# VHH binders against o29008, part 44

Target 1, 271 residues: o29008
Amino acid sequence: MDREEIKVAVLRMEGTNCEDETVKAFRSLGVEAEAVHIKQFYSDMIRFEEQRSVFDYQCLVFPGGFSAGDYIRAGAIFSARVKSVLRKDIEEFIKMGYPILGICNGFQVLVELGALPGFDEDKPLAEKPEMALAMNDSSRFECRPTLLKKESEKCIFVKNLKKDVVMFPVAHAEGKVVFPSGKEDEYLERLTSNDQIVFRYVDEKGDYAGYPWNPNGSFYNIAGICNATHTVFGLMPHPERAFFGYQVGRREGYGDGYCIFRSVVDYLEKL
Short names: E, the ipSAE of ESMFold2; O, the ipSAE of OpenDDE; V2, 0.75 times the mean of E and O plus 0.25 times the DockQ between their complexes.

## First folded at step 23 (VHH; framework vhh_3k1k_2)

Design v3 (at its last look DockQ between E and O 0.14; V2 from the best seeds 0.00; counts 0 for: pae E 13.6 > 2, placed apart)
Fold by OpenDDE, look of step 23:
Structure v3 (fold): chain B 271 residues (1-271), chain A 121 residues (1-121)
Amino acid sequence: as target 1 above (271 residues)
Amino acid sequence: QVQLVESGGALVQPGGSLRLSCAASGFTFSYYTMRWYRQAPGKEREWVAGISTEGGRTKYEDSVKGRFTISRDDARNTVYLQMNSLKPEDTAVYYCAKRKWEPSGTYTDYWGQGTQVTVSS
């Protein structure tokens, strides 16, 4: 489809505060993007002109921006609301091949929705969460730049990313990737075999390392994963905060996050 | 407990064919990439082939490309290695392998007892 026809919805609710940066990123790429409150999809109190449908859009984003103390709870609440009113629509949206991005708290939301790790292509949303983003091992809010190694060649969000290691900042208290107890090996094998690990934390040498390079203590240094169809992507670091050059100490140009958003647009143009 | 049982090894003439089988148990077979290795007398064990989940991807070492084919039957928890155009240098004990990953990024491979393949005129 034509770039000018592409519409992106950045979903928001009470407590979200990163939607503007995400909207700006997409708009800068020449596509239409807007922040949409979840109530616009179901509330009868919303004016007709403000009502929205999931199918009005070709990409959905669950942004970050929740308070440090409310990440898990906020994600759970957001997920619950989404499940109650948009579950079927989101499932269909995923089946249609439309991309969904979850950043930080958005990653948590996708996990709670059962969209990630999303091993079953025929059931995009599991009945129950199959993984967790737990409290950081440090038990602190981590706010710092992180280095991520690109791991996936199939994830649509990194198709245009040629750089092996990128810098995205983190800002979270609950970013530790955790798999079901006793099934860590199984999950890792499944993710690896299906190329679903998208980013892993690394040090300045590009090596896998512990704290502080792994800021949250994630299993296998996982920073982001995608579902089996590689169209739903969740990551803890914030690419939207590394989109423009000025965000990363450059006078002009783009940061490493640019390629994440550009990859989405390019994918949709060919869809 | 992971169990791997290889079978199908035999004595064959150069140019002959064999089909090896590996029966797996003790884990969810369909979730794991499976691998074949071989060890010739006096040599280190070497990787031969790998197959991803659902058989979507296969890989081979250069020396067996075009001659060997790895496949799997998830319903039977079995991985196969079809070996065609066998050469004397293919003589080895062949092992089926499952990999266990560690959070650190290291891994341990589990093996069966192996099956002897001998290629000789």
Scores: ipSAE 0.024, ipTM 0.352, lowest interface PAE 6.0, mean pLDDT 91
Fold by ESMFold2, look of step 23:
Structure v3 (fold): chain B 271 residues (1-271), chain A 121 residues (1-121)
Amino acid sequence: as target 1 above (271 residues)
Amino acid sequence: QVQLVESGGALVQPGGSLRLSCAASGFTFSYYTMRWYRQAPGKEREWVAGISTEGGRTKYEDSVKGRFTISRDDARNTVYLQMNSLKPEDTAVYYCAKRKWEPSGTYTDYWGQGTQVTVSS
């Protein structure tokens, strides 16, 4: 499709706070993007001109960003609301081949919906969650830069990445990727065999390492995964906070997060 | 095309040792948990041992724990089974296996042609 026809919805609710960075990232690439309160998709009390359909958009983003003081409560409310009012629309959106990005809290939303790990192309939302994002091993809110090794060739969100290792910051208390007890190796094999592991935490030498390089203790150092169609992507680090060079200590240009957003635009232009 | 080629099977005395090898090709070896199975005459094929991707975790059937060691060399696309303190009950054709997962979480296994291990009495 033409770039002028691309529209991105960055979903918001009370408690989200990274939607502005995400909107700005997409707008700087020349596509229409807006923050959309989830009530605009379902509430009769919203003015007609403010009402929206999920299908008005070609990309959905579940943004991250909660303060440390209300992270768990606000994230749980956001996840429950999305599940109750948007589940059917999201299922159809995925089946249409349109991309969905979940950042930090948004990754948690995709997990709760059953969209990730998302092994079944024909039933893209599992009946029950098949993984979780658990409390960090440190029992602390982790707020730090992380180094991430690109592990996927098929994920549409990384097709524009030219580097093997990128830097995105994290800010979370519950970012530990876990799978059902006793099924960890099964789930790992399923993910790796279909190229669904997108990023893994590494140290400065590019080697897989523990704390503090793996800041939350995630199984297999997983920082981000995609679904079976490679179009639904969730990660704990914040690429929207590493999009512009100034966000990562450069005077000009872009940070490593640029390629995530550019990859979406490139994908949609070919769709 | 997936190929698994087992080797190293032989006739050995009770208490003896063997090392089995399985050379893999036609798939990205490092992405898969590799497994050994065995089948004695007239019996069903049974799981023996498994090793996760990157070789970080191993698991063994109870009757071989402490005697058998599974390992892998991802650079050579090869999985090994070191068998020590062999017993007549270990006599079987040994197979290396690669799993093919269905979206539902069910699977089918690919096996090689096997290698015969015979432990005489």
Scores: ipSAE 0.000, ipTM 0.288, lowest interface PAE 13.6, mean pLDDT 86
ESMFold2 (binder alone), look of step 23: mean pLDDT 84; pTM 0.835

Design v4 (at its last look DockQ between E and O 0.74; V2 from the best seeds 0.00; counts 0 for: pae O 5.8 > 2)
Fold by OpenDDE, look of step 23:
Structure v4 (fold): chain B 271 residues (1-271), chain A 121 residues (1-121)
Amino acid sequence: as target 1 above (271 residues)
Amino acid sequence: QVQLVESGGALVQPGGSLRLSCAASGFTFSYYTMRWYRQAPGKEREWVAGISGEGGRTRYEDSVKGRFTISRDDARNTVYLQMNSLKPEDTAVYYCAKRKWEPSGTYTDYWGQGTQVTVSS
């Protein structure tokens, strides 16, 4: 696909707040991107010109923020709305090989949708969540830069990432990766065997460490994972806030987040 | 309860071949990477080979590359080690292992009783 033909939808609802920087990141790469409210996919009150379909796009992004105020659980309300109107479409979208990115609240949404850890290629969305992003061990909203070690070689979102350790900032209260009780070992082995762990928190030496380097207390220092097909990716840190050089203290150039978005575009060009 | 039972060990001549088996139970076998280790008399136990779950990616220590082949039959919950071109230095007790990971990133390995492989003229 030609780059100029690629369209990205950054999905939003009340409470999302990271749409603009995500859209800007993609547009800077020469692809079309827009923030799309969930209502544009199903509401009959929307003008025809504003109506959208999932299949109008080649990439979907669930951005960061506090969708619906994070009532009940972070991402729960957003995921419920998505399930009610877009479940089948998203399943087909994933089966077609189109990428989906979830950042922070978006990761939470993907988990609630059953898209992650996404072990079953034939059923991209599980009937019920199979993991959780729980309250941080600190019981605090964590807002700080984090260092992440690249773990996956198969995830399409990191194909162009050559740097071993990257810096993405976190901003969340519920970012602790938790697997079903008694199945932690099994889940870890499955993720590792299929190369689904994408990023792990590390310290300044590149070693796996606890708090504060692991800001939320995630199991196995997991910061991000992808599904079995490696096309759905969720992470708690914010690559869109580390895309441009000026976001990371540089006058020019790009930050470590650039490669995440570039990898998506390159993947789609070859799809 | 994790159980591993190795078998197939024997006395063979240099240049000979042997196939070891490890029967596993007590966990979802197909999900897990399985590993072979060996321990020679007076030496520390050393990693020999590994095969991942669902995909069967294989890894070998340098000393056995090209001679040993690790494989698995998930339907039988069994991992194998085909050993060809055996050398006297391959003499050891061979162990099958399953790794248990901890949240901290540390791990503990489960072992079987081992099976004796002796390569001698």
Scores: ipSAE 0.023, ipTM 0.357, lowest interface PAE 5.8, mean pLDDT 92
Fold by ESMFold2, look of step 23:
Structure v4 (fold): chain B 271 residues (1-271), chain A 121 residues (1-121)
Amino acid sequence: as target 1 above (271 residues)
Amino acid sequence: QVQLVESGGALVQPGGSLRLSCAASGFTFSYYTMRWYRQAPGKEREWVAGISGEGGRTRYEDSVKGRFTISRDDARNTVYLQMNSLKPEDTAVYYCAKRKWEPSGTYTDYWGQGTQVTVSS
C-alpha cells in the first residue's frame, strides 16, 4: 500500500507516557499515526467523531509507561481492559497479517493477551499467558542503555536492521522474561527454530553476559520476541527513545531505533 | 528421561541405499529439531542433516545433499535418514541427536548409541 494510506494507532490509557515518542517516530517516516485511548474503540460515551475501529489502522502499538498500580505484573490493569474489549479484534488483526508492537509494558500486555510467545499461527491468542515479565533480579528500577544482538532473520521489525548489535535504553522494574518451570528448553527450541527470538542482551564485545548487561535477569538474555508469523513483536528496551540522533547524543541523523520503525513502514508498503 | 535409539545400520555395497530410524521418547518430539551426525573411524563426529520441529524445514551437509533425505513422523516420535547412492566414505556410526539449550546461550546434545553403516563390497 501507499505510505500515505498507512495509519498507526498507539494505544493509551491512564498512565501511559511514551505514546508521543512513538507517534513522532512514525510521523517522521511519512505515515499517519495517532494516540488512541482504548475507550475510543468501544464506548458509547465517546463523541461520534472520536470513535474508532481497530481496523481503521494497519499497525497497533502498545506503548510503555502505563501504571501497574499494586498489581503483581506490570500492565495487568491495561491487559484486563484490552482482553475484555479488544481481544477478538486483535485476534483478527493478527490474522490479517498486520503488525503489532509492544514496547516495555506493552510487551507485558502482549504476553498477558496470549499473543506472545505466539506459537500457533491458527490460534494467535493463547487462552492463558504462556510466559511472564517478572520483577528484575536486582529488585531495582533499571534505567540504562542496553546492547542488543539481533537474533532473527524473519521478524518483519528487523528487516532493515543493518547492524548485528544495537543500543536501546531500558526503563523498567519488571522486565525479566520467564517461562513455566520445566518448559524452558522446549520454549527455547520452539522459539529458536522458528526465528522468534529477536533480540538478546549482550556486553560490549557482543557476548551474552549477566548483570548489568542483562539488566533484569531475563532467561536466555531475551530482550524481545516475536510470534510464529513474525508480525507481533514485544521487547523491553525502547526503540522510540533511540529513533532520532539527538535522543542518543548525536547532533544529526538517527539512532538505532530508526530501523525498527522503518521496517514496519517498508513491510506495510509491500502489502 | 530422554532416550534416542537408532536402528537400520547395515553392510551395503557402493551405490546402494539404506534407511535409518531413530525412535525418541521422554520429550515432546514434535517441538524439537532432530539432527543426524556421523563419526567415521579416526575422525571427529560431523553433522549430516537436520529437520526442524513443527515446520519440517530440512538442511544438509554439502557432501550428502541430493543423496540423503531426512524426514520425521511426529505421530510415531521417529526421525528417518534415507541414504541413497552410498559411497565408501559414508561408512560411519550414525547418531541422532536432540539439543538441550542452556540459559547461558550454550547447549548440550542428547545422543543415542548409534547404528553402524558400512559401505564396502
Scores: ipSAE 0.234, ipTM 0.669, lowest interface PAE 4.9, mean pLDDT 88
ESMFold2 (binder alone), look of step 23: mean pLDDT 84; pTM 0.837

Design v5 (at its last look DockQ between E and O 0.66; V2 from the best seeds 0.00; counts 0 for: pae E 3.3 > 2)
Fold by OpenDDE, look of step 23:
Structure v5 (fold): chain B 271 residues (1-271), chain A 121 residues (1-121)
Amino acid sequence: as target 1 above (271 residues)
Amino acid sequence: QVQLVESGGALVQPGGSLRLSCAASGFTFSYYTMRWYRQAPGKEREWVAGISGEGGRTKYEDSVKGRFTISRDDARNTVYLQMNSLKPEDTAVYYCAKRKWEPSGEYTDYWGQGTQVTVSS
């Protein structure tokens, strides 16, 4: 489809705070993007002009932030609300091949929603979460630049990423990738076999290392994964904060995050 | 428990062909990358080929590219190594391997008993 026809929804609720940067990133690429409150999809109190449908868009983004204060678990309340009103629509959205991006809290939401690791192509949303983003091993809010090595060749979000190692900042307290106890090996093999590991934390040499290069203590240094169809992508670091050159200390041009968003747009143009 | 049983090893002439099989049990076979290794007398065990889980991406060491083909039958929990254009230097005990990963990035390989391949005129 034509670029000017592409519409992106950055989903928000109380506590989200990274939607503006994400919207700006997409708009800079020549596509339409807007922040959409979840209530706009189901509330009768919303004016007709403000009502939205999932199918009004070709890409959904769950942005960073502290949705609903991250009570209980990060992303749990947001995911519950989404699941209650948009589950079927999101499932269909994924089956149609439309991309979904989850950043930081958005990754947490996708996990709680059952969209990731998303091994089952026929059931895009699992009934229960199949993995977790747990409290960082440091038990601290981690806020720092991170270096990520590109791992996946199939994930649509990194198709235009030629750089081997990129810099995205993290800002989270619950970013530790954890798989079900006793199934760590199985999950790793499945993810690897299907090319679902998208980014892993590395040090300045490009080697896999522990803290602080792995800021949260994630299993296998995993920073981001995609589902089996490679169209749903969650990552803890913030590419939207590394999109423009000025965000990463450059006067002109773009940061490493540019390619994530551009890849989405290019994918949709060909869809 | 993980079990791997290799078979198909034999004495063959140079230029000959042989097909090895490895029957696996004790884990969800289709999820895991399977690997073939070989160990020649007096040499260290070396990686030969690998095939990923669903999707079946394959990789080979340089010395066997174009001659060996790794494949799998998930319904039978079996991985195969088709060896063509065999050379005397291919003589070795061939092992099938399943890798177990640790969170640290370290791993342990499970092996079978191996099967002897001898290439000689």
Scores: ipSAE 0.259, ipTM 0.664, lowest interface PAE 1.6, mean pLDDT 93
Fold by ESMFold2, look of step 23:
Parts: C-alpha cells; structure tokens; sequence
Structure v5 (fold): chain B 271 residues (1-271), chain A 121 residues (1-121)
C-alpha cells in the first residue's frame, strides 16, 4: 500500500504516557498515526465521531509508559481490559497479516493475550498465557541503556536493521522473561527453530552477560520475541525512546530505534 | 529418557542408494529439529542435514545437497535420510541427534549409537 494510506493506532489508557513518542516516530516517516484510547473501540459512551474500529488501522502499538509508582498495577489493568474487550478483534487483525508492536507494558499485554510466544499460526492467541514477565531479579525498577543483539532475520520489525547490536533504553520493574518450569528446552527449541527470538541482551563486547547487561535476569537474555508469523513483536526496551538522535545524546540524525519503525512502514508498503 | 536408534547402514557400491532411519523417544518429537551427523575414520563429527519441527524446513551441508534428502514422520517419531549417488567420501558412522538446550544458553546434543555406512567396491 501507499505510505499515505497507512494508519497506525497507538493504544492508550489513563496512565500511559509513551504514546506521543511512538506517534511522532511514525508521523516523521510519513504515516498517519494517532493515540487511540481503548474506550474508543468499544464504549457506547464515546461520541460517535470519536468511535474507532481496530480495522481502520494497519498497525497496532501497545505502548509502555506508566509511572514507576503505579507501573505494575496500571499495566495489569490495561492487559485485563485489552483481553476483555479487544481479544477477538486482535485475533482477526493478526490473521489478516497486520503488524502489532508491544513495548514494555505492551509486551506484557501481548503475553497476557496469549499472542506471544505465539507458536501457532492458525490460533494466534493462546487460550491462556504461555509465558510471563516477572519481577526483575534486582527487585528494583531498572532504568538504563541496554545493548541488544539482533537474533532474527524473519521478524518484520528488524528487516531494516543493518547493525548487529543496537542500544535501546529500559525502564521497568517487571521485565524478566520466564517460561514454564520444565519447558525451557522445548521453548528455546521452538522459538529458535522458527526465528522468533528477536533481541537478546549483550555486553559491550557483544557477549551474553548477566546483570547489569541483562538488567532483569531474563531467561536466555531474551529482550524481545515475535510470534510464528513474525508480525507480532514484543520487547522490554523502548525503541521509541531511541528513534531521534537527540533522545540518545546525538545532536542530529536518528538513534537505533529508527529502523524498527521504518521496518514496519517498509513491510506495510509491500503488503 | 531420550533415546535415538539409528538403522539402515550397510555396505554399498559407489553410485548406490541407502535409506537411514532414526527412531526417537522420550520427548515431544514434533517440536524438535532432528539432525544427522556423520563421523569418518580419523575425522571429527560433521553436520550433514537437519529438519525442523513444526514446518519441516530442511537444510543440508553443501557436499550432500541434491544427493541426500532428510524427512520426518511425526506420527512414528522417526527421521529419515535418503542417500543417493553415494561416494566413497560418504563412508562414515551416521548419527541422529536431538538438541538439549540449557538455561544458560549453551547446548549439547543427544546422540544415537550410530549406523555404519560404507561405500566401496
């Protein structure tokens, strides 16, 4: 499709605050993007002209951005509401081949929906969560730069990435990727064989390392994964906070996060 | 307990064909990539071919492409290696392998006992 025809919905609720960076990133690429309150998709208390359909859009983003003080509870409420009112629409959206991005809390939403790890193309939303994002090993809110090694060639969100290692910041208290006990071997096999591990935390030498390089203690240093169709992507680091150079201490140009958003636009232009 | 049992190895003439089988048990076979390796006398084990679980994607070492075909039957928990146009350099013990992932990110392989393929005469 033409770039001017692409519309991106960045979902929000009271308490989210990273939707502006995400909207700005997409708009700078020539794509129509807007923050859409979740109630606009389902509530009859919303004025008719403000009502929206999920199917008006070609990309959905579940942003992060809850305050540190309310981070865990607000994210759980957001996940529960999305599951309650948007589950069926999201399932159909995925089956249509449209991309979904979950950043930080948004990754948690995708996990709670059963969209990630998303092993089954024909049933893109599992009936129950198949993984979790647990409390950081440090028991602290981690707010720091992270270095991420690209592990996937098929994920549509990284096809424009030319670097092997990128830098995105993290800001979370519950970012630890955890798989069911006793299923770790099976999960690693399934994720690796279908190219679903997208980013892993590394140190400055590009080696997989523990804290502080793996800031939350995630299993296998996993920072982000995608589903079986490679179109639903969740990650704990914030590419929207590394899109413009000024966000990462550069005077001009772009940060490493640019290529994530550009990859979505490139994908949709060919869809 | 993971078990892998290779069979079908034989003495064959150059240009001949042979079909190897590997019966697997002790894990959910359909989820796992199954791999064939071989070890010639005096050499290290080398990867020959692999077939993924879920989707059946195949890959081959360059010297066997077009001559060997890997396949699987998930209902019977069996992986096969059809070997055509056999050459003396294909002489080796052939092993079926299943990867074991460690939480650390390291892995090892479970191996069968192997089946001898000899190409001569």
Amino acid sequence: as target 1 above (271 residues)
Amino acid sequence: QVQLVESGGALVQPGGSLRLSCAASGFTFSYYTMRWYRQAPGKEREWVAGISGEGGRTKYEDSVKGRFTISRDDARNTVYLQMNSLKPEDTAVYYCAKRKWEPSGEYTDYWGQGTQVTVSS
Scores: ipSAE 0.409, ipTM 0.768, lowest interface PAE 3.3, mean pLDDT 89
ESMFold2 (binder alone), look of step 23: mean pLDDT 82; pTM 0.819

Design v6 (at its last look DockQ between E and O 0.11; V2 from the best seeds 0.00; counts 0 for: pae O 7.4 > 2, placed apart)
Fold by OpenDDE, look of step 23:
Structure v6 (fold): chain B 271 residues (1-271), chain A 121 residues (1-121)
Amino acid sequence: as target 1 above (271 residues)
Amino acid sequence: QVQLVESGGALVQPGGSLRLSCAASGFKFSYYTMRWYRQAPGKEREWVAGISGEGGRTKYEDSVKGRFTISRDDARNTVYLQMNSLKPEDTAVYYCAKRKWEPSGTYTDYWGQGTQVTVSS
């Protein structure tokens, strides 16, 4: 697909707040991107010109924020709304090989949707969540830069990432990766076997460490994972806030987050 | 290609000790749980011990608890089984195993050739 034909939807609802910077990131790469409210996919009150379909796009992004105030669980309400109106479409979207990115709250949404860890290629959305992003061990909102080690070679979102350790900032209260009790080892082996662990928290030496390097207390220092097809990616840190050089203290150029978005575009160009 | 090579098996008297080694290659060793199994003559292969990846959490079957210790050296891609207070019933071919999980939730185990442990007076 030609780059100029690629369209990205950054999905939003009340409480999301990272849409603009995500859209800007994609647009800077020469693709079309827009923030799309969930209502534009199903509401009869939306003007015809504002109506959207999932299939109008080649990439979906669930951005960061506090969707619906994160009532009940972070991402739960957003996921419920998405399930009610877009479940089948999203499943088909994933089966078609189109990428989906979830950042912070978006990761939470993907988990609640059953899209992650997404072990079953034939059923992209599980009936029930199969993992959780729980309250940080600190019981605090964590807002700080984090260092992430690239773990996956198959995830399409990191195909262009050559740097071993990257810096993405976190901003969340519920970012702790938790697997079902008693199945931690199984999940770890499954994720590892299929190269689904994408990023792990590390310290300044590149070693796996606890708090504060692991800001949320995630199992196995997991910061981000992808599904079995490696086209759905969720991470707690914010690559969109580390996309431009000026976001990371550079006058020009790009930050470490650039490669995440560029990888998506390159993947779609070859799709 | 996954390869596992067990060594250290021998003939020992009851009450004796052995240390088995399993050299692994062909995968990111530190990420995976390693397991020891054993198969006695005329019996089915049974799980003996396991050690997780990073963190090294260990588990043992009841019959070997307190006597056997599983450990690993990730720098050498090797898993060990220290066997103390050996009994005749510990006589078996011991196998090292790496489990490959499939997205479906099924798995396949990789095995080495095994190493013979014989406990006899």
Scores: ipSAE 0.016, ipTM 0.365, lowest interface PAE 7.4, mean pLDDT 92
Fold by ESMFold2, look of step 23:
Structure v6 (fold): chain B 271 residues (1-271), chain A 121 residues (1-121)
Amino acid sequence: as target 1 above (271 residues)
Amino acid sequence: QVQLVESGGALVQPGGSLRLSCAASGFKFSYYTMRWYRQAPGKEREWVAGISGEGGRTKYEDSVKGRFTISRDDARNTVYLQMNSLKPEDTAVYYCAKRKWEPSGTYTDYWGQGTQVTVSS
C-alpha cells in the first residue's frame, strides 16, 4: 500500500505515557499515527468524530510506560481491558496479516492475551497464557541500556536492521521471560524452528551473558519474540526511546530503534 | 527415555531407490524438528535433511536436493527419508536425530543405532 494510506494506532488507557514517543517515531517516517484511547473502540459515550474501529488501522501498538505507582500487574490490567472489549477484533486483525507491536508493558499485554508465543497460525490468541513475564531476578526496577543480538530473519520488525547487535534501553520491574517448568526444551525447539526468537540480550562482545547484560534473568536471554506469522512482536526494551539520535547521545541522525519502525512501514508498503 | 529406531537400510544398485524410516518415542514428536544424518566410513557425521515439527518445512543438504525427500507422519511418530537416484557416495550409516536444548542455549542430539545403506553394483 501507499505510505500515505498507512495508519498506526498506539493504544492508551489511564496511566500510559510512552505513546507520544511511539507516535512521533511513526509520524517522522511519513505515516499517520495517533494515540487511541481504548474507549474509542467500544464506548457509546464517545463523540462520533472520536469513535474508531480497529480496522481503520494497519498497525497496532501496545506501548510501554505507566505513571509512577503501579507496575505490578500493569500488563494484566491493560490485557484484561483489551480482552474484554477487543479480543475478536485483534484476532481478526492478526489473521489479516497486520502487524502488532508490544513494547515493555505492551509485551506483557500480548503475553496475557495469548498472542505470544503464538505458535498456532489458525488460532492466533491462545485461550490461556502460554508464558509469563515475571519479577526481575534482582527484585529491582531495572533502568539501563541493553545490547540485543538479532536472532530472526523472518520477523517483519527487523527486516531493516543494519546491525547484528543494537542498543535499546529497558525500564521495568517484571521483564523475566519464563516458560512452563519442564517445557523449556520444547519451547526453544518450537520458537527456534519457526524463527520466532527475535532478540537476545548480549554483552559488549556479543556473547550471551547473565546480569547485568541480561537485566531481568530471562530464560535463554530472550528479550523479544514474535508469533508464528512473524507479524506480532513483543519485546521488553524500548526501541521508541532509541529512535532519534538525541535520545542516545548523538548530535544528529537516528538511533538503533529507527530500523524497527522503518521495518513496519516497509512491510506495509509491500502488503 | 528418548528412543529413535532407524530401519530400511539395504544394499541397492546405483540409480536405485530406498526408503528409510525412524520410529520415535519418549517425547512430543509433533513439536520437534526431525533430522537425518549420515556417516560414511572414515568421515564425520554429516547432516542430510530436516523437517520441522510445525509447518512441515523441509531443508536439504545440497548434494541430495532433488533426490531425497524427508517426510513425517505425526500420528505414527515416524519420520521418513525417501532416497532416489542413489549414488555410491550415498553409502553410509544413516541416523535419525532429535535435538535436546541444553540450559546453556547450546544443544546435543539424540540418535539411534543407525541403518546401513550401501550403493554398489
Scores: ipSAE 0.430, ipTM 0.777, lowest interface PAE 2.9, mean pLDDT 89
ESMFold2 (binder alone), look of step 23: mean pLDDT 84; pTM 0.837

